# Ledger of designs, part 218: VHH binders against o75319

Target 1, 181 residues: o75319
Amino acid sequence: GNHIPERWKDYLPVGQRMPGTRFIAFKVPLQKSFEKKLAPEECFSPLDLFNKIREQNEELGLIIDLTYTQRYYKPEDLPETVPYLKIFTVGHQVPDDETIFKFKHAVNGFLKENKDNDKLIGVHCTHGLNRTGYLICRYLIDVEGVRPDDAIELFNRCRGHCLERQNYIEDLQNGPIRKNW
Below, E stands for the ipSAE of ESMFold2; O stands for the ipSAE of OpenDDE; V2 stands for 0.75 times the mean of E and O plus 0.25 times the DockQ between their complexes.

## First folded at step 14 (VHH)

Design le57 (framework vhh_4orz_3; at its last fold request DockQ between E and O 0.95; V2 from the best seeds 0.87)
Fold by ESMFold2-Fast, scan of step 14:
Structure le57 (fold): chain B 181 residues (1-181), chain A 120 residues (1-120)
Amino acid sequence: as target 1 above (181 residues)
Amino acid sequence: EVQLVESGGGLVQAGGSLRLFCAASGFTFSKYAMAWLRQAPGKRREWVALITSGDRTDYADSVKDRFTISRDNAKNTVSLQMNSLKPEDTAIYFCAARQFPYMNPEYDYWGQGTQVTVSS
């Protein structure tokens, strides 16, 4: 279908770059077919995403799409200059180790290929909050060796919304480090 | 203004020990990974030890089991305990800071260095 995701309008479209990192988080962009159900100020298309990132004087080098669907927008709606990576993740459940490993490998590969620029890794799920925040924080904790509460605080502040899902927060704070790095 | 100031260097006999200190000011020390690097005359700068903001440590193979890095966030200091010193450890030792060491291979802040000389 063509219905707006539940609570999608409740969230800011794009967060701020997480300082010192290459990460920026946002909610899922919605292609033109959704715009008939949105007021002009509610629209957030792939074009709107790139306009908002440019307004922050930033540039995307990779989009990682964590949604379990392809109905919201097509990769073809993105500029040819920006690689798109799909990692299918189911909501509500803490991502499994295979998903965490895929995310880490994608980030590490991007960083290796983009040593000479400051382009960002854009990460989104439906709301750009729970799955998105979990995987970014998991990377910071496991790879960068950041304290869990510091990673969560940094993500929350820059996204403009706090991680909501208690099982995700619990795993970040007290769960095992996934070593595959 | 940001400062990293090393101390504790000196001359020691092979098999001896030294403790280096780095006092940091002007940034939120607890949010940064801290590292020690060294450079001997005519050689490339070599990474020695790292401690992340979450207290995870890592060491170069040449110093494993001999050197220990630690930090004190209340005092804004990072320390390097050097045991079983060898003539090959002779170098200027630098303290350096970066917030996310694997995302950013470049250090944000550097000290001026402290000389360590190990005699046979």
Scores: ipSAE 0.709, ipTM 0.863, lowest interface PAE 0.9, mean pLDDT 92
Fold by ESMFold2, fold request of step 17:
Structure le57 (fold): chain B 181 residues (1-181), chain A 120 residues (1-120)
Amino acid sequence: as target 1 above (181 residues)
Amino acid sequence: EVQLVESGGGLVQAGGSLRLFCAASGFTFSKYAMAWLRQAPGKRREWVALITSGDRTDYADSVKDRFTISRDNAKNTVSLQMNSLKPEDTAIYFCAARQFPYMNPEYDYWGQGTQVTVSS
């Protein structure tokens, strides 16, 4: 059947809004078919995601799904009013320039369409950590001109877990600035 | 209390140079992008220069290659070196701060401004 992603239970479901930004990160929500493999307190469904965001007095205006697969939940499991964007992101290597460009373009488009509200961009991969943290930090570094270590610190603190993959961390700290547009 | 205090304004002849300074206090200066903006009499305030928290810079076309923005995080200051000044550069110059120049449409903090007057 539907296998729970490795170590998925070890991560907090949803982080905190990154102050001053429009970002919030979370691990992949799992549709009901996965719940037979989970204790009740371990469940984190698309509905649970939205409840937890509401508990923080926040509202999602876009979900960017970075997973390379479509098996965890369906966009139909999300409220009709929340746009959904899949950016297929391979999880074993630093994301390529086209993936980075697509992420930057999505963020820019969201900011234009949502200039008159304070809704958040929810970003997730499988664990809401390595691919998610990389792309958010890459945006902050390349577009906002933030120092790499400051971007990483902000993400880690707000996600509640530190970035784990050393090749991602090294690329953020020492790799080239990627073009924005 | 947050303060941004500009200095270095004054009267200068066309073709001359002037350096503006902005002293910051009351916030974590190194985490903020800093900008200079200016407002000429009867005109809207316009952006002049940006320096991000990571030291990346950008300039309005009208001042490119004549003005240089820089920051000193040890002294909590940002400066604007203005060379080859023209009468059209006459304005009140403001420094301003926000964390994320592209995600934050408004500045969090503003100085009170310093007058620059360029005579023929």
Scores: ipSAE 0.798, ipTM 0.905, lowest interface PAE 0.6, mean pLDDT 93
Fold by OpenDDE, fold request of step 17:
Structure le57 (fold): chain B 181 residues (1-181), chain A 120 residues (1-120)
Amino acid sequence: as target 1 above (181 residues)
Amino acid sequence: EVQLVESGGGLVQAGGSLRLFCAASGFTFSKYAMAWLRQAPGKRREWVALITSGDRTDYADSVKDRFTISRDNAKNTVSLQMNSLKPEDTAIYFCAARQFPYMNPEYDYWGQGTQVTVSS
C-alpha cells in the first residue's frame, strides 16, 4: 500500500551529519506511488534524499533501513553505488540484542571499508527518529564510550528532532551495555 | 586556541611511580576521549591508554595493571598514574584528544609531550 505513515510529514526529511561521526539520519523516503497523496513540497523520494545530501556537501556510502516493511521504496530506487542494508526493526520497542549487534556490525564493517573516504552512513526508520536515534546512540554509547546524555543530545541536535520514546531513552541512559561482538 | 599541555614527567628509578597530567583548553573537553601515547628513542609512537568521554578506559597490554588513566572534567585534565615503572617505559609521553576514539584513527589535538626517563 501507499498509505503515508502517520506523522511522517511532521519531521524534517534529512538531518545533519553528526560531527565527528559518519552518521546522518533521515526519515523514510517514499517512492513515486506515494506522491499522489502528498503536496509537492511534502514529497521526499529516494532521489530527493540524495539531492538533499548533496546540498549538504555530503555523500552517502551506506543506507541502513530500519523500517519493518518494504513498502516505502525499493532498493532499486537507490544508486547502484550506494549499498543498502535492511535491518527489520520493530517499532516502539527497544531493539533486541540481535538487532543492535547487526547494526554495530554493519557500521563497523562500513568504517573498515571506507577509511579512505568521508562518505556517510545514512540511517532511517519511518521517521528517522526513534529507532534510528536509539541505534545510533546505542552505538556511540557502547562502542565509542560516549555518555548517554551526550549521545542523545548530539543525535537530537543533528536530527532536528528529539527522541520521543521514553523506553528508548531510558534504556540508553540506564540500560546495560550491549556486546560489541 | 586549543592547547594540551603535559606535565609531571621526569627521572625515576625502576619500580618507581610518576603521575602525568595534561591540561586542556580551547575545546569542550568533556565531550572528547583522551589518550596517552608515547614514543621511545628510535621507536614508533605507540598508544598507551584511553579514556572515553563516558569514562571507559583501555590500556595497552604493556602497561595494563601498572598504569591508570583518569580525567577531571571540572579541571579539564587527564592524568596517567604510572606505577612499577620499567626502563622500557622511557619515552616522551603525549596527550591527545579525539571525540570518537574508534570511528576515526586520527586525533584532533596533541600536546607537546613530556619526557619520562626510568633508570635501571
Scores: ipSAE 0.883, ipTM 0.936, lowest interface PAE 0.5, mean pLDDT 96
ESMFold2, look of step 16: ipSAE 0.770; ipTM 0.893
ESMFold2 (binder alone), look of step 16: mean pLDDT 86; pTM 0.875
OpenDDE, look of step 16: ipSAE 0.881; ipTM 0.935
ESMFold2, fold request of step 17: ipSAE 0.752, 0.760; ipTM 0.880, 0.877
ESMFold2 (binder alone), fold request of step 17: mean pLDDT 86, 86, 87; pTM 0.874, 0.873, 0.876
OpenDDE, fold request of step 17: ipSAE 0.882, 0.883; ipTM 0.936, 0.936

Design le58 (framework vhh_4orz_3; at its last fold request DockQ between E and O 0.90; V2 from the best seeds 0.85)
Fold by ESMFold2, fold request of step 17:
Structure le58 (fold): chain B 181 residues (1-181), chain A 120 residues (1-120)
Amino acid sequence: as target 1 above (181 residues)
Amino acid sequence: EVQLVESGGGLVQAGGSLRLFCAASGFTFSKYAMAWLRQAPGKRREWVALITSGDRTDYADSVKDRFTISRDNAKNTVSLQMNSLKPEDTAIYFCAARQFPYMNTDYDYWGQGTQVTVSS
């Protein structure tokens, strides 16, 4: 169906670019069929996403969709110039090593293909917070060598919401460094 | 004004040791990865060592197990301990800074360099 995801209305649609990185996080945009259940100010479509990114003087060069459903919008609703990648990520548990590995490879591939521009990687799960924040922070910690608390602080500040899942936070702070390649 | 100022260079005999320092000012040092690079006469500048903002280190193969990079966020300094020096280590050594060493292609800040000369 086309039910609004639980608590989706409670989150800011789009965060801010994480300074010095190529990341921006947002909640899943919802295609027009969902708008019957939304007040006008609650709507956040694929078009709204791109307008909000443009308002920040930024440009998306890749969207990484961490949801395991395709009911929220179709990739065809995105501009053809913006690559789309789906990495199915199971919620409620810390993402497994394969998922982390896929995310790291996607980021690395983007950086190689986009080394001559300043386009951003847009990352979303359903709310653009827990799975999204975990994978972005895991990349910053494992690949860039950032301290866990600095990665978390940067994500929280730029997303506009703090990471909520304690098991994710504990794994970022105290869990092992995952192999990068 | 951002400054990176290297010191500790000089002339040293092969097999000897030398410690370089880089003093940083004008930016949030603790959020930056710091690196040492070197340039020998007639050669391209090459990366030598990296210390991330989280204190993770990495080294070029040619200096691994002989050089040690470290940082002191309280003093805004990064250092390079160089042991078992070889004539091939002769170069101008540069301190450089960038926030994310794998995402950022270029360094934001460079020092002017300090000469290290290793004699036989």
Scores: ipSAE 0.782, ipTM 0.895, lowest interface PAE 0.6, mean pLDDT 93
Fold by ESMFold2-Fast, scan of step 14:
Structure le58 (fold): chain B 181 residues (1-181), chain A 120 residues (1-120)
Amino acid sequence: as target 1 above (181 residues)
Amino acid sequence: EVQLVESGGGLVQAGGSLRLFCAASGFTFSKYAMAWLRQAPGKRREWVALITSGDRTDYADSVKDRFTISRDNAKNTVSLQMNSLKPEDTAIYFCAARQFPYMNTDYDYWGQGTQVTVSS
């Protein structure tokens, strides 16, 4: 289907870069076929994503797509200069350890290969909020040793929306550190 | 206006102890990882100890079990307790701050250093 995801219009398309990090979060871009169901001010295509990032004087070096579908846009809709990584994650549930490990490995690999530039890791799920915020915060807590409340506050402020799922928030605040990053 | 000011250095005999302090001002100390690095004459600067904003600690192999890093967010202070000092620990010790210590290799802020001399 060509239906707009539930509540997708409620969320800001792109957040701000999380200062001091390489992370920027956004909601899923929608390919051209969705635009007939959107007003001009509601459109957020892959092209719109890159234009909004450029308007912030930032540049994407990697996109991590956390959605459990490929119907919203295709990797071919992205510039050839930007690597794309798909990590299939189910909504509502806290991502499992294997998913967390894949995310950490991708981030660490990007950072090692991009030591000489300031390119960003763009992370999105459907709304760019719960799965996206969880994995970014999990990385900051587990790898960077950040206090959970500080990681969550930084993400919420930069995304422009607060993490909504209490099970995600509880795991970040009280769950175990997932080692082997 | 950002300042990191080290103190506590001095001359000590091998096997002795020193406690270094770093007083921070001009930034949100509690959100930064704090590190101690040292530089001996004619050598490059080397990392010694780190404490993250979440109180996780890490140490260079050369100082493990002898040095302990700690922080006091109420006082904006990081300290380094140095036990069982060796002549090879002789160096200028620098306090440094960076928010995300494993994502970023460069430190945001540096102190001027404090001399530690360990006599044989």
Scores: ipSAE 0.719, ipTM 0.870, lowest interface PAE 0.8, mean pLDDT 92
Fold by OpenDDE, look of step 15:
Structure le58 (fold): chain B 181 residues (1-181), chain A 120 residues (1-120)
Amino acid sequence: as target 1 above (181 residues)
Amino acid sequence: EVQLVESGGGLVQAGGSLRLFCAASGFTFSKYAMAWLRQAPGKRREWVALITSGDRTDYADSVKDRFTISRDNAKNTVSLQMNSLKPEDTAIYFCAARQFPYMNTDYDYWGQGTQVTVSS
């Protein structure tokens, strides 16, 4: 139903673009039906997302939704000009190889098709932090060859919140490189 | 001020070896991927070798198993060990830096280059 996710209010709605990348992370926007349960200043709708991105002088070119539910908002709530990709990702668990591959494939596809612009890949889970941070960092580590600690630091700094899940952090720091293609 | 300064180039006979060095300054070296590129007379510049900020390496097929790229973050240097050199390796070799080597198409910083000549 319209239950506000636990701790959702505690996180910044939108992070900053990760310098040198096309990534930006944000918490899940909530459709209008959730607004009655929120103070006006707590509301963060799909429309609010785009407004906040615009305020940063950026433009979204793709939204990757990592939540494991469809109850938060509808793809129809997004502009038709922005592709929406759902990758059902279970919380609290390190994403499996298939999920990681799907994410990498989506990112690589976007980069290939968007060489002529500077549009962003918006990534979110529920809080836009743990699943989101893991997959973004996993990409930077596996594809870009970045040191795990540098990837994590960059994400944390730009998201405005630090990755919280130790199993995610441990896997990023010490886990094997996953297949890229 | 950002600087990349190459050294170690010169004249060598086919089958010989050279080691190129690139000294970097003016940016956070450890967070950048470093690459060597080369340009032969009348040819376009081509990528030779890459080492990511996480020390992963990649090589052009033409130099694979002959060249080795390495870096020293403490000294802000990147090197290219070139073995079994061939006349076709003759070129100006450039050191370049790029923070994310695959997401981005352009290098952020360039050296002036060092001449490598391999005689037959």
Scores: ipSAE 0.884, ipTM 0.938, lowest interface PAE 0.5, mean pLDDT 96
ESMFold2, look of step 15: ipSAE 0.757; ipTM 0.883
ESMFold2 (binder alone), look of step 15: mean pLDDT 87; pTM 0.882
ESMFold2, fold request of step 17: ipSAE 0.764, 0.778; ipTM 0.890, 0.893
ESMFold2 (binder alone), fold request of step 17: mean pLDDT 87, 87, 87; pTM 0.880, 0.881, 0.882
OpenDDE, fold request of step 17: ipSAE 0.884, 0.884, 0.884; ipTM 0.937, 0.937, 0.937

Design le59 (framework vhh_4orz_3; at its last fold request DockQ between E and O 0.93; V2 from the best seeds 0.87)
Fold by OpenDDE, fold request of step 17:
Structure le59 (fold): chain B 181 residues (1-181), chain A 120 residues (1-120)
Amino acid sequence: as target 1 above (181 residues)
Amino acid sequence: EVQLVESGGGLVQAGGSLRLFCAASGFTFSKYAMAWLRQAPGKRREWVALITSGDRTDYADSVKDRFTISRDNAKNTVSLQMNSLKPEDTAIYFCAARQFPYMNTQYDYWGQGTQVTVSS
């Protein structure tokens, strides 16, 4: 179906690069079939994503899709030069250890393979906020040893929206460190 | 202006102890991981110890259980307590800063270094 996700219009399409990292978060781009239900200024397609990234003088090197559906866009809608990784992540609940591990592994692999460039890891869920923010922050906390509040603040500032889910925030702040391997 | 200034180096006998300090200024210290590195004569610079912004620590195998890295965010300082020093620990010790110690390969800021000499 081409039903617009609830509150999708309320969020900035693309955040800013998180300084010092390779992360950038954005809301899910919607394929052309969704445009019928959107005003022109509300449209945010895969093409629009890349245009906006370029406007920031950045380049995507990987897209991690955390949505739990495949109805929003097709990997074929992306440039062939940008790898696409799907990590099905259930909404509203704290991602499980396997999901966290998959995310960390993907990020680490990217960093290892992209040492010679400055391409970004684009991460999105539906709104590019809660699941996205949690996993990015989880990475910074678990792998980079960042203080939880600092990680959250950094993400929120760069995304232009704050993490909303208290269970995510609580887990980041007070939950255990997850294994990195 | 960013500055990292090391102190506390000197001459010590084998088995002795030293405490190095690094005073930071010009950047948000609390958001950075701090590291100590050292370079011995004729050798490459090597990593010694790390403390993340979240106070997680890591050490080179050669200094584990002998060295302790710590930080004081209120004073913008990082320290390296060096116990059971060995002649092999003789080197110039550098303080360095990096916000994200694992996903980046380069340090953002460096100190001038302080000489540590351990006599046999």
Scores: ipSAE 0.884, ipTM 0.938, lowest interface PAE 0.5, mean pLDDT 96
Fold by ESMFold2, fold request of step 22:
Structure le59 (fold): chain B 181 residues (1-181), chain A 120 residues (1-120)
Amino acid sequence: as target 1 above (181 residues)
Amino acid sequence: EVQLVESGGGLVQAGGSLRLFCAASGFTFSKYAMAWLRQAPGKRREWVALITSGDRTDYADSVKDRFTISRDNAKNTVSLQMNSLKPEDTAIYFCAARQFPYMNTQYDYWGQGTQVTVSS
């Protein structure tokens, strides 16, 4: 059914642009059919997402959806001008190398196509925290050469919540650099 | 006020060595990737070497194995050791900074440059 994802209400809907990057993270928006189970102040629809991004004086140029399902909202609910990409990412375990490579490839493609603007890559999983934070940090570490703790600190501060899954944190801090291209 | 100040340039015979220094101030140096670029007369400015905020390095093919970039976050400096210099290395060398070298297409800060001249 249309049940609210576990703990979804506990997270801020949208983070802040990570300064100097093209990333912004958010939790999965929920289409109107879910609003029966939400107080008005708890609602966060695809329209709400875009309004909140505009309120920050930003514009989305790509949404990367890391969830397994499309029951939360339909890509057709997004403006036609915003590309949408789904990268199925298994929860609870460190993403495999194939998933990491797909994410890096998507970011690289966005940067090439959007070199003449300042649009953002919006990234979400269900909560916009663990899988989202892992992949953004993995990109910053592997591609941009950022120290793991600096990447994690930047993501946590801009998302407004700290990464929670210890296996993700340990892999970012101590795991190997993954191949980029 | 942000400043990048290069030093260590000069005239050197082919086969010789020089070490360039770049002193940084006015920003959080440890969070920035640092680069050296160079511009010969009548040529476009070209990238030479990169050191990321996490101390990973990369070099242009033309200088690989001859040049070494390093940084000292305690002193807010980046340096370029240039060995086995060739006349084609003659250029003004610039220190530059940006946070994310792949994602950022432009540098936030530039030094004034220091001249390196390699004679045959």
Scores: ipSAE 0.809, ipTM 0.904, lowest interface PAE 0.6, mean pLDDT 93
Fold by ESMFold2-Fast, scan of step 14:
Structure le59 (fold): chain B 181 residues (1-181), chain A 120 residues (1-120)
Amino acid sequence: as target 1 above (181 residues)
Amino acid sequence: EVQLVESGGGLVQAGGSLRLFCAASGFTFSKYAMAWLRQAPGKRREWVALITSGDRTDYADSVKDRFTISRDNAKNTVSLQMNSLKPEDTAIYFCAARQFPYMNTQYDYWGQGTQVTVSS
């Protein structure tokens, strides 16, 4: 239904751009039907997302939605000018290799098509933290060759919240590199 | 304040070896990927070798198996070991820094270059 996700209000709506990258992370936007249980300052609709990104002098070029549901908002709630990609990812589990491959392919494709601009890749799950942070860090480690601790620190600082799931952190620090490309 | 200073260039005979060094200061060296690029007279600058902040290496096809890039984060240095040198390797060699080497098209910092001349 219209149940607000557990702990959704505990998280900052939008982080900051991760400097030197095209990534920005945020929690799931909620369509207007959810606003009945939210104070005005708690509302975070798709429109609110774009307003907050503009407030930071940034522009979205792609949204990657990692939630395992379509109940929070519809792609039709987004501007037609911004591509939307759904990658269904189960919470709690480290994302599988197929999910990691889809994410890397989407990021690489965006970067190739957007060489002449500075538009951002917006990534979210429900809280914009665990699945979101895992996949962004996995990309930085596997593709960019960044040290795991540096990737995690950069994400945590820019998101304004630390990755919470130990199995995700353990996989990032000590797990194998996924050579999907 | 930010500086990349190359050294180790010079004249060497074909088939010989040379080691280039780049000393970095004024930025958090350990968080940057370091690259070597070269420019021969009348030609465009070309990328030669890269080492990421996580110590992953990558090489241009023209130098693969002949050149080895390495870094020392304690000394803020990156090195390029050049073996089996050819006259075609004659160029000015530049050290450059970029945090995310595959995401960004521009380098953040550049050295002034060091001349390498390979005689036949």
Scores: ipSAE 0.714, ipTM 0.874, lowest interface PAE 0.8, mean pLDDT 92
ESMFold2, look of step 16: ipSAE 0.773; ipTM 0.894
ESMFold2 (binder alone), look of step 16: mean pLDDT 86; pTM 0.874
OpenDDE, look of step 16: ipSAE 0.871; ipTM 0.932
ESMFold2, fold request of step 17: ipSAE 0.798, 0.806, 0.802; ipTM 0.898, 0.905, 0.898
ESMFold2 (binder alone), fold request of step 17: mean pLDDT 87, 87, 87; pTM 0.877, 0.880, 0.881
OpenDDE, fold request of step 17: ipSAE 0.883, 0.883; ipTM 0.937, 0.937
ESMFold2, fold request of step 22: ipSAE 0.792, 0.804; ipTM 0.904, 0.906
ESMFold2 (binder alone), fold request of step 22: mean pLDDT 87, 87, 86; pTM 0.878, 0.878, 0.878
OpenDDE, fold request of step 22: ipSAE 0.882, 0.882, 0.882; ipTM 0.937, 0.937, 0.937

